# VH-VL binders against p39998r288to527: the designs that were tried, part 1

Every score and structure here is a prediction.

Target 1, 240 residues: p39998r288to527
Amino acid sequence: VQLLEMESITSEFFSINSAGLLENFAVNASFFLKQKLGGRARLRLQNSNPEPLVVILASDSNRSGAKALALGRHLCQTGHIRVITLFTCSQNELQDSMVKKQTDIYKKCGGKIVNSVSSLESAMETLNSPVEIVIDAMQGYDCTLSDLAGTSEVIESRIKSMISWCNKQRGSTKVWSLDIPNGFDAGSGMPDIFFSDRIEATGIICSGWPLIAINNLIANLPSLEDAVLIDIGIPQGAYS
Positions, changes and structure headers below are counted from each chain's first letter, unless a header gives other numbers; antibody chains aren't numbered by Kabat.
F, E and O are the ipSAE of ESMFold2-Fast, ESMFold2 and OpenDDE, as the mean of both directions, binder to target and target to binder. V2 is 0.75 times the mean of E and O plus 0.25 times the DockQ between their complexes.
[cut] stands for letters that were removed.

## First folded at step 7 (VH-VL)

Design x2
Fold by OpenDDE, look of step 8:
Structure x2 (fold): chain C 240 residues (1-240), chain A 119 residues (1-119), chain B 107 residues (1-107)
Amino acid sequence: as target 1 above (240 residues)
Amino acid sequence: QVQLVESGGGVVQPGRSLRLSCAASGFTFSRYGMNWVRQAPGKGLEWVAIIWYDGSNKYYADSVKGRFTISRDNSKNTLYLQMNGLRAEDTAVYYCARDSWEGFAFDIWGQGTLVTVSS
Amino acid sequence: EIVLTQSPDFQSVTPKEKVTITCRASQSISEYLHWYQQKPDQSPKLLIKYASKSFSGVPSRFSGSGSGTDFTLTINSLEAEDAAAYYCHQSDSWPYTFGPGTKVDIK
């Protein structure tokens, strides 16, 4: 995948490490989403309306999950936004060290974690906060949904439930996928033929994704309304 | 259809009490801050009170502090204004108004209910 | 409290003319200034929120500008149906306050 190569070049040649890129992504992406949530006008102290709720669907084993948690941390740290995260596995079974690290910081910043769609729904019922944004960060560009699902039938079932829940969200709720919506091939932007369930994303947050994939996504995902490229500090030379 | 309907207005003597109600429909009432705004006959608008979406916080205009109480029942989709110690200067049409999505602006108004305080 | 003033108090205007209403705050209120229209025997209606954002369904001839202490509501090409009172409202600080209103009449 081209993005992996770019990141490799960024790290090896420019000495910009993955942690730096991750933080840059989180900061700039959070700024972008805060504007979508009403900006400074809404995200203010003494607002008589409830805080907006952002739900993160995250993998425990890929970079997208770590990025999403970092993003979630920046969203909820001020207390103006409520954030709930649901992993593709149990929170006690996180595999990736970066995901674990980001999860700990995320929790310290006021982020919440649930262990199932059922728990998520229960949490939503107790909160008066409307779900306004779902962050789809299960797949990313460094793995496929089939890869995630293939590890366990339980995980596959969870992923399917998460996708189903996400697609049931309506109204003012927008779905932003990190790099690639679940159910699509990250390289081509075409539907994954090996996995029938797909996220009906309304937006894509990219960190340097190839344009060719975006065009195919636009053609094959009618719900897609927007795509944004987040500056994460990759030097121009890395794209050459 | 999003709608607010005030009720409970009428003629009352000074020093007496009155309770206004505002019935909300067409939206999730529990997700919005709610306001009372009043307008004396032939005069401008005056903000009276606000209550948080969950009732956790309230603010009042100085002119009504200690006398009026704003409250809400989210299970009934109803906003209330308990008015005690009414004065002649409290005579006005009372509107309930919903905070906008962003908050702070009032995007939906009721038709108003007239409160007349006279001896 | 933050005091809002409006100018003019009253304006009689011929249809299709431009109308400008100003609202001044006693202190800076950032962008937390809103405009309402109230026609006779009707409830107020939100026109402009946060100084310059048009509310849904509001005709394009209405616009708002300003920040800090000075704000302006503009009606480009006044229509007969625009005869009403117009109020500015600040929500920067407690208590919320309204301007005294500007009455626009049609000649």
Scores: ipSAE 0.881, ipTM 0.949, lowest interface PAE 0.4, mean pLDDT 94
Fold by ESMFold2, look of step 7:
Structure x2 (fold): chain C 240 residues (1-240), chain A 119 residues (1-119), chain B 107 residues (1-107)
Amino acid sequence: as target 1 above (240 residues)
Amino acid sequence: QVQLVESGGGVVQPGRSLRLSCAASGFTFSRYGMNWVRQAPGKGLEWVAIIWYDGSNKYYADSVKGRFTISRDNSKNTLYLQMNGLRAEDTAVYYCARDSWEGFAFDIWGQGTLVTVSS
Amino acid sequence: EIVLTQSPDFQSVTPKEKVTITCRASQSISEYLHWYQQKPDQSPKLLIKYASKSFSGVPSRFSGSGSGTDFTLTINSLEAEDAAAYYCHQSDSWPYTFGPGTKVDIK
């Protein structure tokens, strides 16, 4: 909630477009992840090893899904990182205008989208590459998994299968959650009691502000190894 | 315990053929590009050939193009070098070498197998 | 094809002294230069990758520097076990090439 208001204030008071803040996040987060994937030593033409594969799990949410697709675009646009996205809903059912905009650009830059865990697994087999990074962007500061699922058993089942797939990846896979790990409350950092499935994140990418509940997350997320704060270019006056 | 073990070296007459093998163990062979590098007796290192992790691309040094063929069998964790039309200047110890995780550098080498081309 | 030259061809060095080996490329290869050690009767071993990144398990007395066309391998305090041949290798352009080697002996 607090972070959402800061982004709105920045856009209006300092004449900084919220799309500009999104781009700053995407550029800086992509650079961070590219270094984790080997940087320009690895990410170049004529490498005889497989290109790294990144999978994005995203919701139809302005604050998390749009960030994830912009990040995915920056990862894949030069052609050295393979990126596949699976949404919590069918891509034809996307409603958020920013998510739709970023998804269109992402596809034009070479990003791929699948519509099921089964299709994801088929695509992985065809590429003959293990997933090295999963980006968890299903939940943002402004919602929980229960909010995303609503009362739809179809969406709930889909989210649960996505979590199950993510948590079964081989031990070399790193799972980076954007802002809030899937299945946790943003304010407290405690597990969501009403939705028992949780992403076993190994890292957290924070947008602009330190994660307030980091100590609770550490206590309740033993897989967590790392957290990073990404500068998105908010002017000093906007921080209060 | 990552290991590469070459075999198939020996003494052959000029113009004849040999096939070298490199057995890989202790790592996921199908995720790495593989190279052959040779060293003539008392001389330095010479890169010979590379093959992609999936076998999709191959490149050769000019000195061996058209005569040598690199290949791999990922189901057997084995790298091969078919050497045809052998010449005296092909006399060397032949090493197989694995690309590093990032690629391009050679982080694991076998012990080598000697090929002698003599008339 | 990119030609690598190494200097000197041979060094005989007192233990604990500094050893410097230079590799020069015939055209810019950015940082795509690697260093290998080959002890007598052994296979080569990777020391330094991408000009300056130490490979896992390599003693801290080994370091690399340079970019573009001029590169240096340094052994800050030579140990007896470091007597070996040292090769640079470029991976910027096909075909990959090695330098001719530098032999380092103990006095």
Scores: ipSAE 0.668, ipTM 0.878, lowest interface PAE 1.1, mean pLDDT 86

## First folded at step 10 (VH-VL)

Design u3
Fold by OpenDDE, look of step 11:
Structure u3 (fold): chain C 240 residues (1-240), chain A 119 residues (1-119), chain B 107 residues (1-107)
Amino acid sequence: as target 1 above (240 residues)
Amino acid sequence: QVQLVESGGGVVQPGRSLRLSCAASGFTFSRYGMNWVRQAPGKGLEWVAIIWYDGSNKYYADSVKGRFTISRDNSKNTLYLQMNGLRAEDTAVYYCARDSFYGFAFDIWGQGTLVTVSS
Amino acid sequence: EIVLTQSPDFQSVTPKEKVTITCRASQSISEYLHWYQQKPDQSPKLLIKYASKSFSGVPSRFSGSGSGTDFTLTINSLEAEDAAAYYCHQSDSYPYTFGPGTKVDIK
């Protein structure tokens, strides 16, 4: 909520719109994650090893999904990171115009999309790239899992499957959630009481964070190891 | 246990051919670039060749270019070095070496196989 | 090709002494410089990767530093088991090349 207000102020008084902020997020977050993937030393075309694989779990109906796709675009556009995205809905059921727009650009930049956890697993089997990072971008700060799942039982089942898959990747794979780990309330940082499944995130990437939420997340999410605040270019004056 | 085991070395006359093999175990072979490095008796290390994880690219040292061919069979977890037109100066212990996870450094080495080229 | 030089060629040291080996590249190789240890009748072992990153299992007494053209391998307190040849290796560009090596003996 506070973030939305900041975005509004930024747009109104500083002429920096949400698209600009989203792009700033994607750029800086991608830089951060590239460092986690070995940085410039590893991520070059001359590398004789396969590119690392990043899997994105994204909503097709909220800002988190759009952010994730933009992030995915920046990760894969140079060719030294492979990115696969799985949506909470089918690819043909994208509801948000921004998500659609970002999806198109994402594809043009070499990003791949799969239609199910099964297809994701199949894709992983055929790829020589190890999955090193999963980006959890289903819920974000815009909605709850209940909001996403409440639209359809099929979607609910799909989300649960995605969460299950993600949690199985732990050990060798780091899971970074955008704004909030899926299954937690973004405002309080407490577990969502209306949805039992939760992403066991190892890190959080956000552009703004309520201090109250992070403490509760630390208390309720033992897997959490790190949190990073991404500079998205909100002017200092917007906070005044 | 991650392991590389070279084989195929021996004594050959100049101009002859020899094929070296490197058997990999304990890791996903298809996810790593592989190298050959050789060491002449009492001398230092010399990089010979590299092959991409999928075999899509190969590079060679100038000293062996046109004579040696690096290849791999990922289904057999095996790296190869076909050596044609062998010369006395090719005499060396030949090591297969795996690229590190991030690439570029060689983190796993075999015990090497000796190739002796002499008349 | 990128030529690597090392100094010294040979060093005889007393246990517990500090050992410093330098590697110089004919042109900048950024951080794509690696160090290997080779004991007699053994295969080389990776010590330091990317100029300053210790490889897994390598004792803490080994460290690497440098960037660009000048690099240093340091053994903070030499152990008897550290008697070996040490090679730097560049992977900035093809062909990959090794330094000529530095032999470290124990007095």
Scores: ipSAE 0.896, ipTM 0.957, lowest interface PAE 0.4, mean pLDDT 94
Fold by ESMFold2, look of step 11:
Structure u3 (fold): chain C 240 residues (1-240), chain A 119 residues (1-119), chain B 107 residues (1-107)
Amino acid sequence: as target 1 above (240 residues)
Amino acid sequence: QVQLVESGGGVVQPGRSLRLSCAASGFTFSRYGMNWVRQAPGKGLEWVAIIWYDGSNKYYADSVKGRFTISRDNSKNTLYLQMNGLRAEDTAVYYCARDSFYGFAFDIWGQGTLVTVSS
Amino acid sequence: EIVLTQSPDFQSVTPKEKVTITCRASQSISEYLHWYQQKPDQSPKLLIKYASKSFSGVPSRFSGSGSGTDFTLTINSLEAEDAAAYYCHQSDSYPYTFGPGTKVDIK
């Protein structure tokens, strides 16, 4: 919650807007992930192997979903990477204006959206490329999975199926959570006591703020291998 | 345990045909581009052909274009090379080779199968 | 078609010496050059991919360098089992091509 207030103050006070912060994140995170996928040597025309597949699990929120879709757009547009997104709600039910905006651009850049784990699995079979990265953007600093799940049993069931699908991929796939892995409390880094299912993330991408609870995450997330801080240009005055 | 095993080589007269097979095991065959590379006795390596992971694209060396056809059956994990109009110059050990995970390099090779074209 | 040349054609060296093999492309191929080792009566084995990246399990005495048109394979302390033919291979454009090879023998 402190980070949300700081970002709002930054946009208003220093003439830095949320679209600028989102774009800086998307560019820098996409570059980082492209290196994890083999970089320019792999990601070019005439590769006889399938393009790598990245799956995005996203919520309808500016802090997590919008970042994820902007990142997905950069992956699709600039790197010869296949991207499929599954939202925690139906895409017809998206309400956040930035998520809608980034989703529209993402689709125009070749990104695909599916509306269920079943349709995700069907799309994966059609593409016949391995899921190498899952981006977990279902939870952020502004909204926990417990908050999202509490809105309806349909959303709760959908989130649980998405987590189950993701954790079945872990052995052959790297799972990168944006900011805070779903199922964990952002402040403490401990498992969310109100929502028992959680992503077994292998990496964390922190946007603009060091993850304060990293020690607790390490202790409670044995799958975690790496964490990276992506610079998004927050002015120093906003931290005081 | 990742293996490629070629078969179908033999002695044939000029103008005849042979079909080579390459059996793949220990990896997801349908996710890799596949190549044929040949080596004439006492000579260097010569790339022959490539087929993309899904069979959508095929490319050939000029020396074999129009005579050789590369193909794959992903349900059988098998790569093929149909060689028609064989010439003495086609005498070689034929290897199948897998593109590396990130592509472009050949990280797994079979043991090779010998094709001899002689009068 | 991109022509690769290698030098030297052949070298006989004593153990522990540094071996340098060069490969030159007729046009820029960026880093799409790979090195293979072929021991007598064996299939080729990948050593170096993308000019400078060692393949898994390759001894650290092997290294590659270069970009564009000029590439080098180095064996910094030759061992007896390194007696083999060495080939460069470009995959920048079709048709893919190999260099003519460099034979390295132990004396």
Scores: ipSAE 0.689, ipTM 0.887, lowest interface PAE 1.0, mean pLDDT 86

